# Designs tried in a protein design chat: miniprotein binders against a7ua95r516to809. Part 5

Target 1, 294 residues: a7ua95r516to809
Amino acid sequence: ASLSLLSISDLVPDLQFIFFWMSNAIEILYFIQQKSPAYMQTIELMDDKAGSKESLLSATISANEEAMTILEEVIMYTFQQCVYYITKTLYVVLPGLLDCNPFGTEPSSEQCRRAAGVCVCAVCVMPEAVRRVVSVFQTTSDLLQQYQVHSEIQSQMFAYLFFFTNVSLFNQLIDKGPARGWFQRSRVLQIQASVKILLDWAKGAGHNHLAQKFFAKFCSTVTILASPPQQLSQMSWKALCAEHPSLKPVQLHRILTQYQLMAELGPLPIWQPSSEDEAYIYRTVDLLESFENH

## First folded at step 3 (miniprotein)

Design D7
Fold by ESMFold2-Fast, scan of step 3:
Structure D7 (fold): chain B 294 residues (1-294), chain A 103 residues (1-103)
Amino acid sequence: as target 1 above (294 residues)
Amino acid sequence: DPLEELKKKIEMLRAQFQLAMALYNIAVELFNQGDTEEAIKTLELVLEMAKLIYEEAKLLIEKVKKTGNEEAMRLAQELIEEAKRLIEKVTKAIEEMKQRLAS
């Protein structure tokens, strides 16, 4: 009854319809672009006995420009609808990724790690929560391939999906993480392992560059939280800012504060921001990321 | 949420209908240029689009009726009526163009 109970597979028929129309609009746009120069030339070669040649030329240009504008709007609209339905599904399944245990699955798959059955065992090590997220990305990839959508549009689609995933995971970890124990070292390591599965999928799908770019903030966050205390204590505030440029000063400060609390470390002077950075941190009130990145 | 998704589907079908109308006008212009075969092919595509919009809008209005939203029902009904008129208009145009091609 509830849309939150729908899996990506339940949306495939509706998504196929939207992708079909997007693909058709792209092909029609291409057709008009290819035909327009030929018809303009044909009009120019016409005998203007009725004095209508210039009027016909003007009408043809106007009609073609109107059609191309409408096609571009349809392509943009269908793209936005695909993104809407896919990200709505992602929003429902993403929280499970922060609370699953990939390591709990690994020991139980030891029987599968035998030399003769290595490939068969790959499915056994992926937690269900992670599989649900991967399924959304894989289904999207399959639909783009099925309808032969241009690589530029495919890249734009995954750029947005990775951006959405990164923002959702980062915001949930920062906002809800302290109350849910997600900043505890054991939980951070589980989260890091789960994220690695998503990044490995993206690499296999040919989207490594996009994944590295759009997951940078969340990856920096879990990298810091998973770092040994001795390693972090050797790094100055300036060095940490340089290693993690995707993090805003207020975000880095919050992460380091949570790290100190969870690792039961005393205050580390080397992690104190400069007076300039401190002033900037206090001027920047927005800790959480926005979903509106255009 | 379900109502918002239905409204977005109506908006998408409306955009597709606008595209079908633009292609109809292009087909008429192709015919005036003497490219009768290309005009007929374009109109056959428009007819397929109009029929699909009509069938989808009919399915959509049944779901919209269950929500009781009068505005959404009005918009879906308008789309059904406009798609039906376009089907008739395009069917007649194809027939006329084929007759002229045969002559």
Scores: ipSAE 0.000, ipTM 0.265, lowest interface PAE 13.2, mean pLDDT 75

Design E1
Fold by ESMFold2-Fast, scan of step 3:
Structure E1 (fold): chain B 294 residues (1-294), chain A 103 residues (1-103)
Amino acid sequence: as target 1 above (294 residues)
Amino acid sequence: DPLEELKKKIEELRKQFQEAMDLYNKAVELFNQGDTEEAIKTLLKVLLMAAQIYIEALELIEKVKKTGNEEAMRLALELIREAIRLILKVAKAIEEMKQRLAS
């Protein structure tokens, strides 16, 4: 019963109420921001007694400041509540994305193109784990649209959700990946295909720019791990740093070390950190990402 | 007479605000009786009513300015303050109801 309570479908009624409050608070705030200057200007242009004019102006300023402060608090509170409930649901379903197979056979461009013909891949099936993550994003999008939440707030919501997803997936892969076998090439290609489904969803929903920005670290990690050994072995440390600026030296070093082990490229390190980065590969405090957006 | 129309609108908004306050009290009573679903639905109606009163009170300020009536301006500002306080009170009440339902 506790596990079923973590389903996005179980949270929809609660989210509907919170989005309703958020939408109303935002609309009222924008109405004040748009109309208040006109009211203030009109009071300033009044030909009444100087003292009564100043009193009306002061009262209006105080009322608008109080209203805006309260509405901003309500908007912030309801936004944080939505983020809390949605990310709590995502936290439960995201690990499944790293441990699912979107293909019945090992994914390959040649195999998929031959099987699909006109389609990118006819053998591709959306795994239940990927469907659960997509359902969280789609339900969130549907609710934001249903309650006509302003596009700026929608963008902020998905920025947070993509940030959270990126941190969760990156930390799970780096911390637990070796023990779970997730660094094996076949598993990495499955992860890459699953992530592509999420990125394609984001593009279709109009959030491509946010997805590219906030998934950069996890996408860089998966791209490196999915690189063919012949191609990756020809790249220098400096070239990899330049192509993957979102990765810290300690993170890149850990990824390349795991890649070398899984690809069986021998015992001697192929990718040597630059002299400038040598000290930073030992900053273990920087290995895992923080869930704080600061 | 534009001034009499404004006075009538102020009286209408004040009546609507009293209706909203009465519904708020009814929602609290419903929650205390264990009818959480109906209490939340009632609070959502209160939120809509308070938001509408707030919007109309802001429009009223612009119209009152054209007549120069200072008392009408004071009353409109008071409605704005009271509507915003009710919105905050409703938001707090639903949060508390959700927390108790979870426990």
Scores: ipSAE 0.012, ipTM 0.346, lowest interface PAE 7.9, mean pLDDT 77

Design E2
Fold by ESMFold2-Fast, scan of step 3:
Order: structure tokens, then sequence, then C-alpha cells
Structure E2 (fold): chain B 294 residues (1-294), chain A 103 residues (1-103)
């Protein structure tokens, strides 16, 4: 009662009901579209009076059109309801992802290994904050598969969920990051490792292309912040813009300013915005992303 | 034998249609008692039932046509038409109930 978190498991009965409706409406709509001409022909073959047949055909056409209209409305409504409940749950659990440590305080040799000259610390068990986010995605995937929802709708669902996750994480990092210490290098590396777990889940679930597309902004942000000072200080504004096209000039400028403060770098002329972009670095309305989908 | 099985399936769908009609009447009763949200939820179930009956009857009529039995074709066609009429009736009822819920 004092501190309770929303869980995806709490919504499963409601989501099961909604997915059941959506799946059945899609199947029925598909069937009506494909087979209604054959049924009209069958009605024409019935014994009747001329007037009866004409009235019956007209009434059947009207009823069939109305049925298709309501099925389309049901599909749209159920999709919107699923998105609403799932994103509401994600909103509660996502901040934990930025504040969790996927690495133990004292990692053992079993948790660390070198691969291709790089030292990698293995996570034995997924952190609880990351597990909560993955559980939302996995439950959604399981329900879509259980009710055999068409693959195109599954793709649209995950496109929006990844879009929502990207916007939520990016906005929280940019807006709250300085106060929370999230721009400190050790924290950035923890965030990078946690995000890698989500991206690996998406790849395993068959959504790699969607994850690459819709996580681009947050991934670019984390990649820049995790870059070694020796490497990043040699990249010009133009080069950074080319490598990270998902970032708006005001966003890139804010990220570089935070990086400069954390790394204790002096002013770098090469990070000055181009004359073309200089006007855009003060567009504060463009700093945070909108949750509105086009 | 195949014709007898098809006729039995038509009879089973007719029974399911009657169950949908009974549930429709319960939804109207709930609405009259002021339980508009539960009435709309119940009508959604009726809509699903009517659409499933339509789908299955449509499958049956294709098989019945191959038998050449005119009576069985008539029974299946009547079921299709009545299911579509129920869909229309439920759609109008949901629209009217939503308007009252909004006000």
Amino acid sequence: as target 1 above (294 residues)
Amino acid sequence: DPLEELKKKIEELRKQFQEAMDLYNKAVELFNQGDTEEAIRTLAKVLFMALQIYLEAAELIEKVKKTGNEEAMRLAAELIIEALRLILKVTKAIEEMKQRLAS
C-alpha cells in the first residue's frame, strides 16, 4: 500500500481478453473480405420470388458492410487499448533501467572475460530492473503468439513499444541525468550494458530491424557518452552529426556539453556547431522527444 | 452420411445462435437496470458469437452445395442471414449505449 509498482502480470487477464477480441476480429474480417462474394452467389441460387431475392440481397450487402465497419473499429480500439496498458506499465518500470547495476560490486573472474582484446564483464543473472522491462516485452510477444495475431500487427505493436521506450529513456536521461549522476562514466557503462540486454532480447524475438530503427536516438546518445576521451575529442561536429543522424543539433550539443563536464575537457573548437546548425542549438522545444506517433 | 453430419452441424449452429440471442436480451436488461458498461461488454460477446456463427455457417454452405440438397442449403443460408442481422442489431445497440455513457 505504501510503495507498490505496477506489474505486467497484473494486466495479463485484461490483455488476454483484449488480444482475444483483436485476433478474432482480424480473422473474421479477413474471412468476410475473401468469401462474401461466394455467399452472395449462393443466395442467388435459392428458390424465391423476384422481389424477395432482391430485398434479401440488398439487406445482406448492407449488413455485411456494417459488419466490416464494426470489425475495423474493434481492431483499432483493441490495438489502442493494448498499447495504452502496456506503455503505462513500461512508464513505471523504465526509470529503474537507468539506475540499476548489471555488474556485481566485486565481479569474480568467472564474470569477466576477454574477447577480441576487449575486457567484457558477464552478467550471471539479469538485474531485476531489466527483468521487469523484458517481462513486459516477453508477455506481449507471448500473447500475440498465443492468439495468433497477424505478423504485420505484431510488428506495428513492437515498433510503437520500442518507440515509446526510446523516447522515455532518452527524455529521462537528458532531463534528469545531471541531478541523478547518470552522465558519470561508470553509470553510462552500466546503462549501456542494460540496454544491450534489451537489444539482445529484441534480436532473439525476431525484432532486430525494429529495435535498430526505433532505439537509434538513445543508442547514439549512450554510444557518444561511453566513447573514450581520446577518440571523441578527435571527432568534429560535422563527423558526429554524420555518425549520429538521429540526434537533432540541440540534442547533440547538450550531450557534448555534459560529456565535456564529466571528462573535464577544456573548450574544444572542433565541437562548435556548424554555422548552418548554430541557430538550431537553442531550440529548447526540440530538446525532449514527443510521445506522439506519426 | 456426409449430408447427415452437415445437417447436424447446422442444427448445432442454430442452437449457438439462440444462445447469442438470449445473451443479447440479457445485455438489454442490464442496460435498462443502468449497468451500461456491463451491457456494452455483454453486447461485445454477442457480436463475437454472431460473427463466429456467420463464419462457420459460411464454411458449411460451401460443403452443403456439393451435396445438392436444397433444404440444407436453405437452412444454412437462413442462418447466415440471421447472423448478419444480429450483427447489425448489436452494432446499433452498442452505438446507442455509447452515446448514453458519454452523456
Scores: ipSAE 0.012, ipTM 0.282, lowest interface PAE 9.3, mean pLDDT 77

Design E3
Fold by ESMFold2-Fast, scan of step 3:
Structure E3 (fold): chain B 294 residues (1-294), chain A 103 residues (1-103)
Amino acid sequence: as target 1 above (294 residues)
Amino acid sequence: DPLEELKKKIEELRKQFQEAMDLYNKAVELFNQGDTEEAIKTLEKVLIMAMQIYYEAVELIRKVKKTGNEEAMLLAIELILEAARLIEKVTKAIEEMKQRLAS
């Protein structure tokens, strides 16, 4: 049976089993690490006329070392399996985030207020595509809490899920964006609003620091594309590099080139790469991000 | 069938674990009757049994892991956890009883 076409809800029973194994393996590992010295002392204090105590002590030390090694492998394996199936599900649902409109079109889903002389219109409906992505993160969080997985491992898992999401969204936007019209200003603003919903979820879940760290590249990209032409045209290449350090020169150049085309800034080259950076701009191998954590 | 042999070994270790639990309960009864010295000796025997079960279960999980069978893996992990918990429980009980005997 293939899990590639299944929703996250369909994977929950299988994931529950894997999380149960991971949680139990972690608990046993910590128990061995914490209590092993006490067992050794208890054995040392036992009466041993037959000479069996030394053999039992040696066997116990060997068993503890072997158990720790096997449990560490089980923890790593189960962690990798969870990440694999969760990210496979994310990969299927993430493109929808780039195509959805988070701004409500029905009057009943909008609120328009005046504050300090400014008219502000708010929407309160989450798009289906965004809800699908949030559902994957929420289900993962629920499973980690259900099986009482330690906070450090929870942080490790969300770090990787956010890393994967960032790479997937960035690569899709850069590679397919021009053909799909995703670089149009109205589409970029919709993408920015959708991403904000994900970031708000992460903040509410206690993962704000991880989200800020691992979404930096995609957020920089969207921020540049959403910038008004008047503001962006006043910034030098050096200033843009300094403000967006997560972007490689070739990535920044591609983004700015697409911005000029979509914003119709005319034929004038506004952003000139430094002579040092020019060499990197011609290296296509640096354009897309790797899914391997570097 | 290697998997069936491993499942049979898990069942054998589970029976040994139940025997250790029964002996633990007998030690508690001896302590309640005021026979503290005999209770301590019985718990020391339970400790050895629990440690042997733990050792054999750890060796077994290595073989079970190679089969890729999730059910057998889970049963082996649960057995290791239960044996470890019994070792801790027995160790604390022995320490407490020895302190009471010394006082």
Scores: ipSAE 0.000, ipTM 0.209, lowest interface PAE 13.5, mean pLDDT 76

Design E4
Fold by ESMFold2-Fast, scan of step 3:
Structure E4 (fold): chain B 294 residues (1-294), chain A 103 residues (1-103)
Amino acid sequence: as target 1 above (294 residues)
Amino acid sequence: DPLEELKKKIEELRKQFQEAMDLYNKAVELFNQGDTEEAILTLIKVLLMAVQIYEEAKELIEKVKKTGNEEAMRLAQELIEEALRLIRKVLKAIWEMAQRLAS
């Protein structure tokens, strides 16, 4: 399968169409749910001279129930299509977040000026890779706002997008990190700074609670890997499990093993698993996360 | 004359309903020509028209009921019933056409 390198901007016309469908279907569903009882009462109060009132009432109930079912299916389908195209775009841009340097080692003329042989950076500029991810989230937010999609549906959309992002980043870091050198402290600090930009965006967009919930696993991973050796070596396995409940024993063990290798903390296991967790540190099936919601 | 004004509004909504039906038929024609995206866009317009007719007819029936005129009540109920059937028909068509695009 060929990977599509289309940007989120290329999908905006198609997404506008789908969001228009979803917004209108939600509006109509709400209208039918809200107005149907009053309409039924109007029929109920009619004089029944030909015995047609019960037939009309029954037909109207059936029609409203069918319409609501079809609207719910349209909302579900359009939501799934939006999620599909947005996550397909995220899948392409997310790996770049793990390889970029937000601290900027090669400043452009716009970011930095020189005075007396010293480089002075006036502002910190978002790396292109991080900007691409933020653009996907911002475009989604803008479209939801433009089509006045209900806040609850907006929250569901971002919950899923954050869930997808968390799983994608976590799996890539755990699976490919050792070979890519991503567990080296300098690279982890770069990853942490990039993730902070995403979390700051989410907070600004009113989604801080969702971001804290759905990024927990990846954030825990990065927090552990970015910890100073002196601080981390003072923590027991039990204490680490308590601070990072989103991590499964096998995941925590893998992270700590990589940390120990990269920080050169010696061959002895500083973080011995509890007797209750010993059996679970070898459960390879639990190492990577599933893209299916719990 | 309140009743005469209400009858005029029922006739105007009936005309709007016919326009919505004509547009629905145009959407079916577009779909048969293979222009599925334009057909769906046209159906969404029909849906909005049908919802507006339903809301206005529902408001009219409350006013007509106060007059006690059985013919006007029957005509308003007929519009509400037909508008709801059109809403159902359009939503079903949009869903089916959207699934065809996905396949």
Scores: ipSAE 0.006, ipTM 0.227, lowest interface PAE 9.5, mean pLDDT 76

Design E5
Fold by ESMFold2-Fast, scan of step 3:
Structure E5 (fold): chain B 294 residues (1-294), chain A 103 residues (1-103)
Amino acid sequence: as target 1 above (294 residues)
Amino acid sequence: DPLEELKEKIEELREQFQEAMDLYNKAVELFNQGDTEEAIKTLVKVLRMAIQIYREAIELIEKVKKTGNEEAMRLAQELIFEAARLILKVAKAILEMKQRLAS
């Protein structure tokens, strides 16, 4: 089917080709950078008194400079192509992460019986939708390892992929979430559990620092939505902003306003910003709009 | 037909690439015969040809993308990768042959 054509498995041959050439270009660039001074010095020391010595030296400098420039272009082009193919695949599979349930059905057998007042009946299972996202990251990791791509470039690759994933999930949750029921607390807890599986994969793969950095905005959003209204209503606006520095004040206000509309009414009032807090929000919006033109 | 003109340009670059490959093979023969200096000079010519083909193929693929023709796009991408591969092979060979010349 058409959807199957966008699977990571269908792109592996193209990705293998691109990763192969990226790795080779990096290795040869490194070789040229490390060896070029030694070759130049050796040519100088040959004590060739013929006019061809100066021509050979000039030709060597020119050839090395041209080769390095083109190798840098090849590395950049192949990196961009890898990002393009991988993010194209991620774009297709990411929405499923927001609609899946990682909790198994609670056993109604003896295994779920309360004993000494404690019962753990819900278990996290990797849903098919989460598995598809993890497979994209795992295949990328495998290819980078297979072709021995330098660790710094591997880190840059996953920084871009995590950044893309964070932005895509955040935008989908904020723009479509209310209509899709994703702002309901039970659904937010499922989303939180699914994201935890993805973050755990990143930690296991050695990318914990990058995942913490680039998923901060989406994680903050999910944390807020998973918080009981009572807890949020007891926090000042300043305290909320300080606890979620990855969110701009206007984004935080939008999230809280939408959450307030969707929240289940309990015995405690829903969070309302004070007049002072509202003034702070409006000042922040004005400041952000001023910086948008610079 | 703009697409037909782009396809003709792809074929012209393929022909130039084959000429570069033939010259590369001649450089390898010279090196195997012990004429290291002439082999290096020949490889420098191959490098310039490969760089030119690579740059023209990069410019060409941007025009091909606008046509939406997937086959022309694939052929242009293949040219880019093959030219890049030749640049890598030639650059490495020049440096290794330079080391031998110096020894």
Scores: ipSAE 0.024, ipTM 0.498, lowest interface PAE 6.0, mean pLDDT 74

Design E6
Fold by ESMFold2-Fast, scan of step 3:
Structure E6 (fold): chain B 294 residues (1-294), chain A 103 residues (1-103)
Amino acid sequence: as target 1 above (294 residues)
Amino acid sequence: DPLEELKEKIEELREQFQEAMDLYNKAVELFNQGDTEEAIKTLRKVLWMAAQIYMEAKELIEKVKKTGNEEAMRLAQELILEAYRLILKVRKAIEEMKQRLAS
């Protein structure tokens, strides 16, 4: 740990600047779309003594079409900058989510107030590591609301943030989980409870559909690891793949194999795929998920 | 004095336009020094600045027209056209620099 670790609070001034500009670009785009006829009327009503009216009208028509394209590029650029800074902060805080215990401690009065601010009706248990992740999402939501960013852009922002969170958590769990004991049932139940806090936050913020869609891979993984081993061994490979379509066959096979090896409850029944199942499992070679390959 | 306030706003936008031009020149220098990615990033900022100036000047021209002051109207029109020309110039520069990165 370091006293100089990045926090969302450290980035708020930079994010406010970028959101301000993004909001302005969105409003200008909207203004052009709605007010373009009024601009043309203003020019049309001018006296053409200097001989510039025709040039100004032509320039205005061309500018309206091209300015919309330019504003879309500016919106995309500022959107990508926001995503960059927010995901950089998430990258630092997300590993803590896999090690925290939501069952261990009572929440502080400050945590209770923040939870209530996110449309919760009851006091929730929230570890500091989960609170840091929720704070990133809540601060993002607050800034989008403060600068009155359209709901469509807000949805795109959270879609990306949820996708990033899902990929980061999945890759860490698959790559480092066995060595760190994260596949042990007690730890998996803690992870599941922590993830539920994030999903409950997303539901309260109006992003339930996005959260369900973009957390699907990590949620499937945690659901499998939290399932009784006996239940999993009773399912056919085809049924397991059908229940967890977000997981590639090789990813699902690795999860199940590691789960069997790490189980706290002793040796699990041997799961035996058919020859066809074996071929199907090993058709997919990618174990980790990548932003660059999507 | 509403007219005086509008003239001050036109002058503020003119100063912002000069800042955008200065930043455009910096982007060209970065490109000439081989820092193409930073040049494109800087040009995107110039594009945003020019678009803002263009739109604010377009809003001001309606208010200026109501005053009947021909000088203020002319200054606002010049700013609109210059901002628009900068937008076109920056767009072309970004496209050219992207093509050179791709090659």
Scores: ipSAE 0.000, ipTM 0.114, lowest interface PAE 21.3, mean pLDDT 75

Design E7
Fold by ESMFold2-Fast, scan of step 3:
Structure E7 (fold): chain B 294 residues (1-294), chain A 103 residues (1-103)
Amino acid sequence: as target 1 above (294 residues)
Amino acid sequence: DPLEELKKKIEELRKQFQEAMDLYNKAVELFNQGDTEEAIKTLEKVLYMASQIYFEALELIEKVKKTGNEEAMYLALELIMEAQRLIEKVTKAIEEMKQRLAS
């Protein structure tokens, strides 16, 4: 799998070209939007002695609508291409988040510096796997800033990237996690710490609201799996559903069932779904999330 | 006073950390007495406690940074580092004990 050798850095020249065209199309669209009212006023003030005013207005409206449509298509296409290549890179690096250990490295004395009574240490040592994911997001942010892409488009891009990341991580954890030992509490706590580093990056980048919205499902999953069996056994099904509204009944039940098996020390599952929820629990097709968001 | 509240929270987490250490020692004692299953259960409780202390200390350090208080930052950093060490130590112990039970 040569795909594992593709880094975001390898795609930067191509991405710069696509961002360049997207930015230019946005600027032209904005120019037309700003100038159209003034131009239409000019036409309305024209002397219609040749009977050409209505013809010119109709032609201008048609030309403007056609130009706007073409620019919107270019913006959409370039946006989709950027998202495609960025998410393809993310897909390669994301599994590393589920395998890395952010607790394994203690800062050496050389990495700790006492300054006016404060130890300046790399307290949050970012694992290489997490760094690779953050690098994709940071490079995306840098490109959006370099080409002065409008804030709404920046928000849409990160909304989709966070959506993609959440779906990818959730699906991998639910589908493959039990077999890979990822449902072991110690591994889940490592995953939780790694995700916190990613969420902290998003907060620092001004995307905290988007991160909270789009990572809710994965965050709920790791929160449940990190909880001790005794604590979870004290909660009713209704209470668990209320605390984790982002999880579908089938997803919550699968998580709890796998958690029970991995704990090995608790009783058989005590979480009794409602009769309505039981119908959804048997629909395995609804277990995994769709990347299409439809 | 926000700083006094943060310092009290750090002191409370320090106390909770000592309780986690005490439980860790109890788990080791249980394992040495041959009660491996009870030792694992106790270690899982320690792992949860240490993890909660770690995450709360990480949240506190961000708030403490905003105050500029050097002493409080150092206390929070020390707690984070100690919690990390305990998490790693307990994780390895649980893995080793489970492997012994499986064999």
Scores: ipSAE 0.000, ipTM 0.359, lowest interface PAE 13.9, mean pLDDT 77

Design F1
Fold by ESMFold2-Fast, scan of step 3:
Structure F1 (fold): chain B 294 residues (1-294), chain A 103 residues (1-103)
Amino acid sequence: as target 1 above (294 residues)
Amino acid sequence: DPLEELLKKILELAKQFIEAMDLYNKAVELFNQGDTEEAIKTLEKVLEMAKQIYEEAKELIEKVKKTGNEEAMRLAQRLIELAKILIEAVTRAIEEMKQRLAS
C-alpha cells in the first residue's frame, strides 16, 4: 500500500517536513562551499615537515567533494518529492479549471482579491475550481517563504509547477476538448477568464516572467480560440506561426481545424500549412506535450 | 587549531546525517513497493543513526561554546535540530508501517 494525498490541506504537514530538510541541507552545503577554500588555503600554507601535506590536501578535497555530492543529492531528492506531491494535487484540481464558469458563479470578492483576479463590471467572481488551483500555488509560496528556501530554488519550483500546469491544461484541452465542446466560443471565453485569474495571481506573487515563459503554449491556444472569426480568417498560416511560435505545426493545425468547425466557417480548409510544414501537420506523436521535456 | 578540529567533526556528522537520509529514502521506496517488513528494519537502523548523530552533536556544541565561534555554534545547533526532526519522523513512520502491517 502506498501513501497517498487527497488535498493540499492534507499535504501541508508532509511538505513542511520536506521543506525543512531541503532548507537545512542547502545551508550545510553553502557552509561546506564557503569553508572548503579556507581549508585548502590553510593546507597550502602549511610546512610539510611530516611529509603529509599532499596526503592531507588530497584527503580534504576528496572529503569535501563527497560531502557536497551527498548534500546536492538530498537537495535534489527533497525538491523532487515536493514537486511530486504538489503536482499530484494539481493534477486532481486542474480539470475543474476547464469546466468552470467565472461569469455565472456566486460572487466572491475576497477570493478574487486574494488571487488578483478581476471579473466583468468590476465585480469579483472566482470559481471554486480556480480557488483550489490558486490555493495550491499560494500554499507552496507560503511554505517556501516560511522555511526561507533560497530564491533560486523557489524560482525552479514555480518554473516546474507552471510547466506542469501548462502541459496538463494544454493536453486536456486538445485531447478531450472537441468531445466536450470546449472549443465553442462561449466555453473558450470562460476558460480565458479562469486562466487570467491564475496568471494575475502569478504576477502578484512575483512570478510573472516564469508564468509568461511556461504558460506560453496554453495561452497561445486560448488566444487563438478566443479570436473573432473576422480577425482570425484574415490571418495566413505563416502569420499565425509567427504570432504563436510555442505551437508545433500539428498543434496549430488541430486548433485551427477545431476553430473552423466550431465557428461554422464552412467545409473547405481556410488555413493552409506551408509546404515546409505539411510533413509535420500529421505527426500525431507531436500533438500532445510530454511532462518529461523541458 | 581546536576550532578547525571541531569544524571537521561537524562536517563528519553532517555527512552521517545525509547517509541516514539516504537510508530513510530507501526505506520509503521499500514500503511503497510492498516490502513493509524490510522497510521497518531499515527505518530502525535510521533511528539508531539519527540518535547517535543527536548525542554526538550535543557533545560537540559544549566544546564549540568554549571557542566562542558563532558560526560553529550555529552549525552544531542545526545538526541537533536536523537529528531531532529525523528521530521524530522515523518514529512516526515506523508506527504507521507497523499499524498497516497489522491490518
Scores: ipSAE 0.000, ipTM 0.223, lowest interface PAE 10.8, mean pLDDT 74

